# Designs tried in a protein design chat: VHH binders against Protein BPS1, chloroplastic (BPS1). Part 33

Target 1, 306 residues: Protein BPS1, chloroplastic (BPS1), of Arabidopsis thaliana (Mouse-ear cress) (q9lmm6)
Amino acid sequence: ASSISKLVPKEKSDILTVSWMKQAMESLCETHNGIKTLITDLELPVSDWEDKWVDVYLDISVKLLDLCNAFSSELTRLNQGHLLLQFALHNLEANSPQNLSKAQSSLDSWKQHIVSKNPRIENCRAILSSLVQTLNLPKVKNSAKGKVLMRALYGVKVKTLYISGVFAAAFSGSSQNLMYLTVSNELPWAQSFMEVQNTMNAEIKNIFLSDGLTVLKELEAVASGVKKLYPAIQQGSIDPISLQPLKDSVTELSNGIDLVSKEVDCFFKILLSGRDTLLENLRSMGASTLQATSPKKAAGKNYRGF
Key: E = the ipSAE of ESMFold2; O = the ipSAE of OpenDDE; V2 = 0.75 times the mean of E and O plus 0.25 times the DockQ between their complexes.

## First folded at step 21 (VHH; framework vhh_surovatamig_d1)

Design z3 (from w4 with Y108L; at its last look DockQ between E and O 0.63; V2 from the best seeds 0.00; counts 0 for: pae E 2.2 > 2)
Fold by ESMFold2, look of step 21:
Structure z3 (fold): chain B 306 residues (1-306), chain A 119 residues (1-119)
Amino acid sequence: as target 1 above (306 residues)
Amino acid sequence: EVQLVESGGGLVQPGGSLRLSCAASGFTFSSYWMHWVRQAPGKGLEWVATINQDGSEKDYVASVKGRFTISRDNAKKSLYLQMNSLRAEDTAVYYCARGPDWSGWFDLRGQGTLVTVSS
């Protein structure tokens, strides 16, 4: 419903910030938890779901878990880059020629690190494309409760796909992952979604046209601060006052990455829990083949730093 | 095969001491810079200390300097962190890390050992 309009920040400058990404992922967590509540309130047993829908749901949920793993791997990569920034700041504060040489080397390594490609993020386009191919609003026969649930799930899928596409575009530095979804006209929120998507996509494309090193604004703020310090590093002396803006931007980036990582982990756990619950319900009804595939795939995924 | 295994964590009162150990296996330990990095709950990685190949060069983050001592024993393929005068803000999972240089960057990290400093 109107929760999709909350994705549009009051200021255009807040689009593609790590802070916005935290809020977007937080919204996904709330939305997916809301489906659990709706299922409970409707008391529609899983046994009334059509077999094909169950198979489609399980395929979609695996793909969403794969996207979460890709996002977490990129956040972990950026988090490890903070070690280079911390070491550089340590040496900039010491401010001797030897320390400045070490700081410069660490900052050079950090710049190379942030522009390097993450293969798991590069793969997100294929995952998103396959998810879009199954984007449809099924007709539900003989069940008013089933119709309510399927319409809600469709809306959740549209929101999730769009946000995931924005995340993939931001992390890859490529607008190729940005989605232009077309949704069923019969839903009352469809026009509102299309307006939000058009507004957000237009601004995101403007950001990609900018000359920055990266499209993530907190990361670009750090990169800009680093660039400003290079002349003083080359001259062998740093004015201590000139370090504070860089320190502030590094702190802001670090805090933002921590918060986004927490919300991505929350989303992953919600998806996994929903998948496990569905497979358990199907197993108790004699559909045990679906149970055999879920725990193995989910349990085998690793997260560093968790 | 190639791994780092930390040990020695636990619960300790403020002002107390702990000694962390890290056992290396499956690689030429003496060829690498070694680091301790830590992660407080819900936070990112923080560089703590660095030691070069023969132990002649050591460096520490300002918040632990004077309280923590990094050391290594290349014959035993072991890295150590002596932590004295512990504070509540030292509470974290501590990781032993292997890297190519002094920067705190690592290409291998252990599973970590939890240090909790509380009354």
Scores: ipSAE 0.534, ipTM 0.841, lowest interface PAE 2.2, mean pLDDT 82
Fold by OpenDDE, look of step 21:
Order: C-alpha cells, then structure tokens, then sequence
Structure z3 (fold): chain B 306 residues (1-306), chain A 119 residues (1-119)
C-alpha cells in the first residue's frame, strides 16, 4: 500500500517529468526484486507451483520484456534527437549567418523527429490490453503460502501495468494507453490503489489537453526554448546569454533520459533474471523426473551357470 | 544490405593516439554526410565530428577540437577518426553514422567500437 502511494508526487507538476519516470521505474525494480525475495522466503519451490501459474508467469514476463524494449527504444530515439539539439546549440554559439542557418535546420529536424511515431510504442497498447485481460486474482486452494504468493504477484502485476500504461501514454503522446484498472476489493490495498489511479489519471489527462508539442515536461521545456529562439535566429543575431535557458533545458532532458534509461535497463534485467531462474528450475525438475523414471538398469545377475 | 561497421577501438593510455575506421556498404557513400558520435558509460549520445560528402567541410565538438580529425575515403567507402592526445573523458563507444546533411540527423548508425582511455 505504501509503495503505491509513492507514485503520487508531492507536486502535481511533477507528473510526467523524467524525474517522476525515473522514480516510477525504480519503484518497479524494487517491487519486482521484492517478489523474488518473497518467493525465496516463502520456501515455495517451483515444483509446488501449479502449471497454470508457471504459464501465466512466463507469459507475463515475456510481455513485460517487450514493453521494456519498447520503452528503451523510445529513450534511444529521444537520445538521437538530443544530437540534433547539440548540433543546433553548437551552431548557435558560432553565431554566423551560415551557422544560424544550420542551427535552424537542426532544430527543424528535431521538431520533426520528436513528433514522429515509434511503432514499438504504438504496439504497447496491444501488449497492455493483453495483460489486462488476464488480470485476475488467482484462486489458490489448500496452500497458505501459495495464496500469499499469488496475492503478491497480483499486486505486482497491477502496479506494473499501471506504470507501464503511463509510460506508454507519455511516450506515444496518446492518453489511450492510460490504464483504468479494476482491482479486487478483497485486497487491503485496493482502495489506495484506486485513489492513486484516479488522482494520477486525472492530472495526466489534463496534461494531454495542453497545447504543447509533447506531454513530457522536460521535452516540452526544450520545445518552448526552441520556439523562443526562432525569431532571433531568423533575424541573424543571437545573444549568447539568450542561449543559456535552452542549454539548461537540453542538459536536464538529456540527464533525465539517461536516468530513466538506466532504470528501464535495470527492470529488464530483473525480469530476464526472474524468467531465467524459473526456467532453470523447471528444467532441473524435468531432469530429475527423467532420472527417476530411468529404469534402474537391472544389474544383470550374472547367473554364473551352474 | 545497408551497413556501417566500426573498427579500431581498444585500450590506450592517456596522451595516446588511436585511429577509428568505419566501413560503409550497401549505399552510395559519397552522397551522404558522415558523423562520429560517442556514448560514454552511463551517459547519453554525444556528437563528436561531422564531414560533408567530399570532405571540404568538417566540424567538431569543442572538447575534441584540435585533437581529433575526421576524414573520409569515398573510393574505399570508409570514414576515419584520428584521435590524438586522448583523455580519460574520451572513453566511450564510438559510432559512425550516416546523415543527409549538416543538420546532425542520421538514419543509419553502426554497432560501435569501444575506446577505453586508462592508465
């Protein structure tokens, strides 16, 4: 419950910032690591898992990896855009007519780049929808430990889906990816989650109603800075002092993207590791079963002939 | 297949020199601007150097100016980066990239070559 409430920033203006995104992804990393620890602590071997649970885990893990890849690809795309900004700033600092023309070209290219769609991000909707369709609290019979585990996994899934939806919405520039999840009221944290979701989604929707180039705050700051410089660029004279706000915004964006990228990579590794561990355990069980079924080679009683 | 392949990376001491190469294939190399970009560990992509189609125009990021030299051989479909007086802060994966113009846009990037500057 406490983990979910942390998703709401202290300031509403921090929603859809790179800082918030970093924190959200970091929280996911922590949450998923926590589940690994829980599994260990419960001493519930994979052999005791229902096949259905294993299948569900494997399916979910793959889909989450796909989402991570999509997010990583978008962050890479944004970093590519950063190069255009670097070029632009470089030429703006030179402050010759030729360099200003080049800078303008770079900025125009950047604008075009930023508004372009990423197919991997667009595909996130389908992945998220698929995951939501399977969002149920599994019924566990005759296993107290199993019940605890399933509830925990359910919570992790809910949190992951919601945050992933926010990321997908932010990166796509479309609110269609924003999730409205229904959580079982049997869970003590359900009400808290619903409140968080309602609060966050309301603010996110408001951001989407804005007339900005993008919904990411730091990216929008860059866009705004660029817009302010265009008249001076066109006039052929730029005050070096006037470049500082844009420089600062570009730096902030770049640093933020890097931080988010690191967290996404971390999350990817956590998921992959979890999946690999499960698969390894399954293989080991299969091998043990095969060894158990291997007929003891009947020690050929060398009936020494009489 | 359209491809860029970087080579020449390695471990070098501070103050040392290294020459990177990029081999282009599958497209008309001489029709494109070429760029070197780099990514240091834990950092984003950074532009390093740019060269136009015939090599008559070159530009560098301030931090490498006077130390690095970008060049190209259109006959060999190759891009080069001579790096002199290397510093620890030059440690990065270096990528060659193809672009249509001086805007800094690129539509193709290689897999990169690692340059490590360490004592």
Amino acid sequence: as target 1 above (306 residues)
Amino acid sequence: EVQLVESGGGLVQPGGSLRLSCAASGFTFSSYWMHWVRQAPGKGLEWVATINQDGSEKDYVASVKGRFTISRDNAKKSLYLQMNSLRAEDTAVYYCARGPDWSGWFDLRGQGTLVTVSS
Scores: ipSAE 0.519, ipTM 0.822, lowest interface PAE 1.1, mean pLDDT 90
ESMFold2 (binder alone), look of step 21: mean pLDDT 89; pTM 0.897

Design z4 (from w4 with D101Y; at its last look DockQ between E and O 0.78; V2 from the best seeds 0.00; counts 0 for: pae E 4.3 > 2)
Fold by ESMFold2, look of step 21:
Structure z4 (fold): chain B 306 residues (1-306), chain A 119 residues (1-119)
Amino acid sequence: as target 1 above (306 residues)
Amino acid sequence: EVQLVESGGGLVQPGGSLRLSCAASGFTFSSYWMHWVRQAPGKGLEWVATINQDGSEKDYVASVKGRFTISRDNAKKSLYLQMNSLRAEDTAVYYCARGPYWSGWFDYRGQGTLVTVSS
């Protein structure tokens, strides 16, 4: 059975949408959980891993957790901006000159907030670069099961790095975070991945050339609605029917951000759980190797090494 | 040194009442607009209510207007939220917040107090 999972999101026209970001994170969660199943099916517990494999896994997992923290920080920042939109809409509905002044001030603050830089996102380039430096297909000659596992982990790493690079680019508003990964040509999926990467990166670069306030589609929809209402706000008169499109786009954005945040948290937990399980297994092996007395299987629980 | 400490949350039946309190320290409380903000499980932050420096101006999100009352005691450096006719959708962690003048945005908030409205 091939352990290759989904490499790319379904629709390139949905690139840089919070909807796609939610789907991409779901796919990563499934992919990383699939490694646990593979380890069980291969009957290759962590006790059979070479020390080099363990060291690589631990280094990668720490850096991926750092990326998740950066992404969660940005999603929290965007959520705080939502308070400004809620307050603005409240005052637009009240529709008095004083209320319109408050709404304009809140919308101006929201625009400034959205374009401001998040230092944690700005640091993602360094984290991603360090992960790319260790992107290689390890040589495994003494274990057919180890070779299958290492090839699967390589594919998971490539998928995770590429998607994380797209997230970092989207959140930073800079194409400098886009990944141009070169993958081992000996793997059957390598050419397909390279073709998809080239197609997606070209579309992403085109989005960065546009004149929008932001590159995230749902966030830009709100920005566009705000921009269209600004003349009426300055004139002191809001047509109540003209508010509904903005209200709808704000709701769509809010729901989308909530869903992406949930999936990023899911991914963080999967990474953390896999790391904790590995460390626990290493402690158990240490106790067994010091003085092997008797293997005990009081609970028939499946072992996970990833 | 800014500190905001919320209290008064708990479990209440629908239709019941709670009074939330917030003790402020580390800044000139009477010089700031204060806010209540809430977060339901798995959802983003929602602005609830705002009060100006002397309490002469108060504002509320439509869903709580007429049921919730924001107030402050500048001598005690305390902010309050009286919550009446509670509904299941009021279930959330409630935060006391200080923020820019009359906006729903905050630069400091407390740790929050949980309000659960359920039978």
Scores: ipSAE 0.256, ipTM 0.710, lowest interface PAE 4.3, mean pLDDT 80
Fold by OpenDDE, look of step 21:
Structure z4 (fold): chain B 306 residues (1-306), chain A 119 residues (1-119)
Amino acid sequence: as target 1 above (306 residues)
Amino acid sequence: EVQLVESGGGLVQPGGSLRLSCAASGFTFSSYWMHWVRQAPGKGLEWVATINQDGSEKDYVASVKGRFTISRDNAKKSLYLQMNSLRAEDTAVYYCARGPYWSGWFDYRGQGTLVTVSS
């Protein structure tokens, strides 16, 4: 419950900032690591898992990896855009008519780059929708440990889906990816989550109603800075002092993107490691069973589908 | 298929020199502006140097100016970066990239070569 409340920033203006995104992704990393720890602490070996649970985990993990890849690709795309800004600033500092023309070209290219769509981000909606369709609290019979595990996994799934939806909405510039999840009222944290979701989504929707180029705050700051410089560029005279705000905004954006990228990579590794561990355990179980019974041709379910 | 393959990276001491090469294939090399960009550990992409089609125009990021030299051989379809007086802050993966005039987005980029400057 406490972890979900942390998603709400102290200031409303911090919503959809790169700093918030970093924190949100960091929180996911912590949450998923916590589940690994829980599984270990419960001493619930994979051999005691129902096949259905294994299948669900494998399916969810793959889809989350796909989301991570999409987010990573968008962050990379934004970093590429940063190079255009570097070129622009470099030429603006030179302050010759020729350099100003080059700078304007770079800025125009940057604008075009920023408004372009990333197909991987567009595909996030389908992935998120698929995950929501399977969002249920499994009923566990005759296993107290299993019940604890399933509740924990359900909570992790809810948190992950919500944050991923926010990321997808932010990166796509479309509120259609924003999730409105319904959580089972049997869970003690359900009310808290719903409150957080309602509060956050209301503010996010307000941001989407703005007339900005993008909903990301730091990126919008850059866009605004660029817009302010265009008249001077066109007039052929730039005051070096007037470049400082844009320089600062560009630096802030770049640093922020790097931090978010690191957290996304961390999350990806956590997911991959979890999946690999499960698969390894399954393989080891199969090997032990094959040693005990005569070699019936185990139809190797090829779980290789990365 | 368009390919860019970087080479020449390695470990070098501060004050040392290194020459990076990029082999281009699958396109008309002489028709494109070429660039070097780098990514230091934990940092974003940084533009390093640019050269026009015939090598008559060159530009550098301020931090490498006077130390690095970009060049090209269109006959060999190769891009080069001579790096002198290397510093610890030059440690990065260096990428060869193809792009339009003064464009920071590249339609093609190589896999990169690691340069490590350490004592």
Scores: ipSAE 0.202, ipTM 0.672, lowest interface PAE 1.8, mean pLDDT 88
ESMFold2 (binder alone), look of step 21: mean pLDDT 86; pTM 0.873

Design z5 (from w4 with A62S; at its last look DockQ between E and O 0.80; V2 from the best seeds 0.00; counts 0 for: pae E 2.7 > 2, framework grips)
Fold by OpenDDE, look of step 21:
Structure z5 (fold): chain B 306 residues (1-306), chain A 119 residues (1-119)
Amino acid sequence: as target 1 above (306 residues)
Amino acid sequence: EVQLVESGGGLVQPGGSLRLSCAASGFTFSSYWMHWVRQAPGKGLEWVATINQDGSEKDYVSSVKGRFTISRDNAKKSLYLQMNSLRAEDTAVYYCARGPDWSGWFDYRGQGTLVTVSS
């Protein structure tokens, strides 16, 4: 419950910032590491898992990896756009008519780049939809440990889906990816989650109603800075002091993207590691079963006929 | 298929020199602007150097100006980066990138070559 409440920033203006995104992804990393620890602590070997649980885990893990890849690709795309900004700033600092023309070209290219769609991000909707369709609290019979595990996994899934939906919405510039999840009221944290979701989604929707180029605040700051400089660029006179706000915004965006990227990579590794561990355990079980079924080669009693 | 293959990276001491090469194939090399970009560990992509189609125009990021030299051989479809007086902060994966113009846009990038500057 405490983990979910942390998703709400102290200031509403921090929603859909790179800082918030970093924190949200970091929280996912912690949550998923926590579930691994729980599995270990429960001393519930994979051999005691129902096949359906294994299948569900494997399916979910793959889909989450796909989401991570999509997010990583978008962050990379944004990072590529950063190069255009670097070129622009470089030429703006040179302050010649020719350099200003080049800078304008770079900025125009950047705008075009930023508004372009990433097909991997567009595909997130389908992935998220698929995961939501299987969002249920499984009934566990005759296993207290199993029940605890399933509830934990359910919570992790809910949190992951919600945050992933926010990321997908932010990166796509479409509110259609924003999730409204229904959580089982049997869970003590359900009400808290619903409140958080309602609060966050309301604010996010308001951001989407804004007239900005993008919903990412730091990216929008860059866009705004660029817009402010265009008249001066066109007039052929740029005050070096007037470049500082854009420089600062570009730096902030770049740093933020890097931080978010690191967290996404961390999350990817956590998921991959979890999957690999499960698969290894399954393989080991299979090998043990095969060894058990391997007929002991009847030691041919060489009845040396005396 | 468009291909860019970087080479020449390695470990070098501070103050040392290194020459990077990029072999281009699958397109008319002489028709494109070429760029070097780099990514330091934990940092974003940084522009390093740019060269136009015939090599008559070159530009550098301020931090490498006077130390690095970009060049190209259109006959060999190769891009080069001579790096002198290397510093620890030059440690990065260096990428060759193809661009249509001076805008800084690139549509293809190589796999990169690692340059490590360490004592």
Scores: ipSAE 0.396, ipTM 0.772, lowest interface PAE 1.6, mean pLDDT 89
Fold by ESMFold2, look of step 21:
Structure z5 (fold): chain B 306 residues (1-306), chain A 119 residues (1-119)
Amino acid sequence: as target 1 above (306 residues)
Amino acid sequence: EVQLVESGGGLVQPGGSLRLSCAASGFTFSSYWMHWVRQAPGKGLEWVATINQDGSEKDYVSSVKGRFTISRDNAKKSLYLQMNSLRAEDTAVYYCARGPDWSGWFDYRGQGTLVTVSS
């Protein structure tokens, strides 16, 4: 519960900043690493898992990897947009009529670039909806350790789904991706999560109602700086002092995008490593009890109904 | 079908020189603006230099102006970057990139070649 509450910044203005997004991804990394520690502490090796538990883990992890790929694709797209800002600043510093015309063209292209749709982000709604449709606390009858594990995975899924939904909403520019998750009230963290969700969703919806070009605050700061410079660009004369705030906001944006990209990549690697470890353990165990030509755990069981 | 293959990267001492090459294939090389862009570890893309179709117009980021020279040979379908007076901050993966105009925005880039400037 306290892990989730750390996602609510003390200042509402810090919601949907790239700094907050970095912190949110760090929190997911910690949470997912904690599952490995839990499995070790429970002394519940993968060989003792029921097929239903394996199927749940594998389905969730592959969908989260798909979400990470979509997020990384969007961050890469935004990173390429930095080239247009850099070209614009280069030409604004040269401050001749020819250079100012090139700068304006680059800034116009940047504005179109940041509001354009990324098909991979548009697909996130389907992935998230699929994960929400299987969001429940599975009943575990004959394993106290299995019950602890499944409750922990449920909590991890809830936290990851909520944060991923916020990322998808921010990157798509559509509040339709912002989810309201209803969670089992028998878990001690449930009320804290609902309070976090209510607080965060209220502020995020206010940001979507604003008249800004984008909902990511560092991007909007750059867009505002660009808008303020257009009259001077049209007049053909740029005061070098007036350029510094835009330069600062561009640097802040670029650094922030780099940091979020690193954390998304880190999260992807944690998910992939955990998935690969599970599959490797199943191949090793399967080799001792199955034909040599089929070392992997077969998929195909319904995740519900067992 | 479009291919851009960079070469010439390596480890070099500060103050040294290096010449990067890019072999282009699968498109009409002479019809495009060509760019060098670079990416330092953990950082975003940075535009370095651009050259128009016939080589008559060249532009450079201020941090490399006077030290780097972009050139092209349309007969060989090759792009070059001569890098002199190298500094630690020039350490990056350097990409050859094709674009429609002067802006340095690209629709294709190569896999890059690593340049490390270290004592």
Scores: ipSAE 0.463, ipTM 0.810, lowest interface PAE 2.7, mean pLDDT 82
ESMFold2 (binder alone), look of step 21: mean pLDDT 89; pTM 0.898

## First folded at step 22 (VHH; framework vhh_surovatamig_d1)

Design ctl (from z1 with W102S W105S F106S; at its last look DockQ between E and O 0.02; V2 from the best seeds 0.00; counts 0 for: pae O 8.2 > 2, framework grips, placed apart)
Fold by ESMFold2, look of step 22:
Structure ctl (fold): chain B 306 residues (1-306), chain A 119 residues (1-119)
Amino acid sequence: as target 1 above (306 residues)
Amino acid sequence: EVQLVESGGGLVQPGGSLRLSCAASGFTFSSYYMHWVRQAPGKGLEWVATINQDGSEKDYVASVKGRFTISRDNAKKSLYLQMNSLRAEDTAVYYCARGPDSSGSSDYRGQGTLVTVSS
């Protein structure tokens, strides 16, 4: 699982950054795309799957889509806060006492906005716990190709659960969502994963010990810049050169949120495409089975995907 | 039930004009600040303009000042954005948003109307 080790940043301060979250989501996209390639290379179409494999795949995929929706919801909420920052910067640049009063009001609203709770993020622990309960390496008796597929899916699930746990912890501001997964020792990558998890969790715990407004570095940089400007705002005049660090941090935050949002959307589409392909194959298999064997029943089970 | 419904978007050449409308219902329209915000493809939300309760105070992002005019008709419960001298960078989905105060905050946003400015 050497791809997992790439998630450990070179600098401790790079953990729980929006840039790191983008890289982590890119890695998930690559990993999940690889499953489609593996299914093709194994020549193991859905028609060859046992029914229990189909049921497990469909349950997992729905729960992962729910996690993506929660993450997108939070990123959208943070992006809405960007409007308050833009309005504040507009008024800070105008730099009259009336404009500075409006800017302070906007910045106060922004700070309240970023610490507010998102109920979809609060629900991620239940979703993750449900996925952990089904985290096992199934025994496959009569298919060498099925064994390879199930081992690959197990690894993908482990990686996805861990990264999703880190996202949930970062967005909630609570280490309660941080994952401590135990994986099957028979897989060659298991020890490497455990080492990466222990290293990353230790660094993440240190970040949660900080006494800032948020654990996301780009958000905290903006909050710090706002705090530095409050005395000048109350004095009634802003030195334009003093404003530039805040402008830069707001731009960095906005760009980072956009990039992570794009990668979460990409991951959602990959999951949805895989689910749609499975359901289409089940529908086609049912029609083909009816045509070829003249059966009374369609071969595809769970056409609704549940 | 609060509703904000935007209309008037479309395809226009650079230098052209469009007038966006927003129909409001389910609240006392005249009691609220109103905003236009926009979202360009692949980008975050950008504040465009704000108008206070009676229309006596209007404000604009620098990139649209002099080209766009925000207005409201409280009797018709309608918000408007007159967009002149349109540029390619104005291409976005435009949203009508309700603001409870002068801070630039919004608590409701409509579904949006697409404006495309291209040659």
Scores: ipSAE 0.276, ipTM 0.736, lowest interface PAE 4.3, mean pLDDT 82
Fold by OpenDDE, look of step 22:
Structure ctl (fold): chain B 306 residues (1-306), chain A 119 residues (1-119)
Amino acid sequence: as target 1 above (306 residues)
Amino acid sequence: EVQLVESGGGLVQPGGSLRLSCAASGFTFSSYYMHWVRQAPGKGLEWVATINQDGSEKDYVASVKGRFTISRDNAKKSLYLQMNSLRAEDTAVYYCARGPDSSGSSDYRGQGTLVTVSS
């Protein structure tokens, strides 16, 4: 419950910032690491797992990996856009008519780049929908440890799904990816989550209602900075002082993207490691079963022929 | 002649507040973006804040966001910087600067006013 509440920033204006995104993703990393720890602490060997538990874990994890890949691709795409900005700034600093023309072209290219759609991000909706469709608390019979595990996985799924929805909405520029999840009221944290979701979603919707090129605050800052410089570019001269806001915005965006990217990569690794561990255990179990079914080689009575 | 004259600097304790003023003359003040820039000891010139012609748009360097407020009075041909929650790192000479004119060539700034934040 406490971890979910941390998603709400102190300042509402921090919602959909790269800083917030970093923190949110970092929180996911911590949450998923916590699940791994829980699994270990429960002393519940995979051999004791019901098939449905394994299926739940594997299904969730693979879809989350897909989401991570989508997010990583978008961050990479944004980073590519950063190169256009760097080139533009370089030419703006040169402040010759020829350089200004190049700068303008580069900025135009950047705008086009930013508004372009990423198919991987667009596909997030399908992945998210699939996860929502299976967002049920599994019933566990006759296993107290299993019950704990399933509840934990459910909670992690809810948290991850919601944050992923926010990311998908932010990256796509579409509020359609924003999730309104219904959580079982049997869970003590359900009410807290619903409150957080309502608070966050309300603010996010307001951001989407604003006029802008994008909903990411730092990216919008760059866009705004670019817009402000266009008149000067058209006039054929740039005041060096007037470039500093854009420079700062570009730097902030770049740094933020890098930090978010690192956290996404971390999350990816955590998921992959978890899957690999589970699969390794399953393979080991299968091998043991095969060994058990291998007929004891009849000890050939070496009839020492007299 | 374009003139920019800064005032309001001084010694202040951390957490304190100052209000800087800039008196502009020699040009159509309301036609220009105006800026505050600062130079800390041993550092280069740093942009602090920008305000558009009518004051409807304001920008700030990240380190001063939420603490500093730029404003202008076109009738008085004056630029202001309200500085709250001052920090040691805010210690600098603060300059009022005029944005580019239609020719884009004019970078005018005043002589500056010293702000020292020290306990």
Scores: ipSAE 0.013, ipTM 0.251, lowest interface PAE 8.2, mean pLDDT 87
ESMFold2 (binder alone), look of step 22: mean pLDDT 86; pTM 0.878

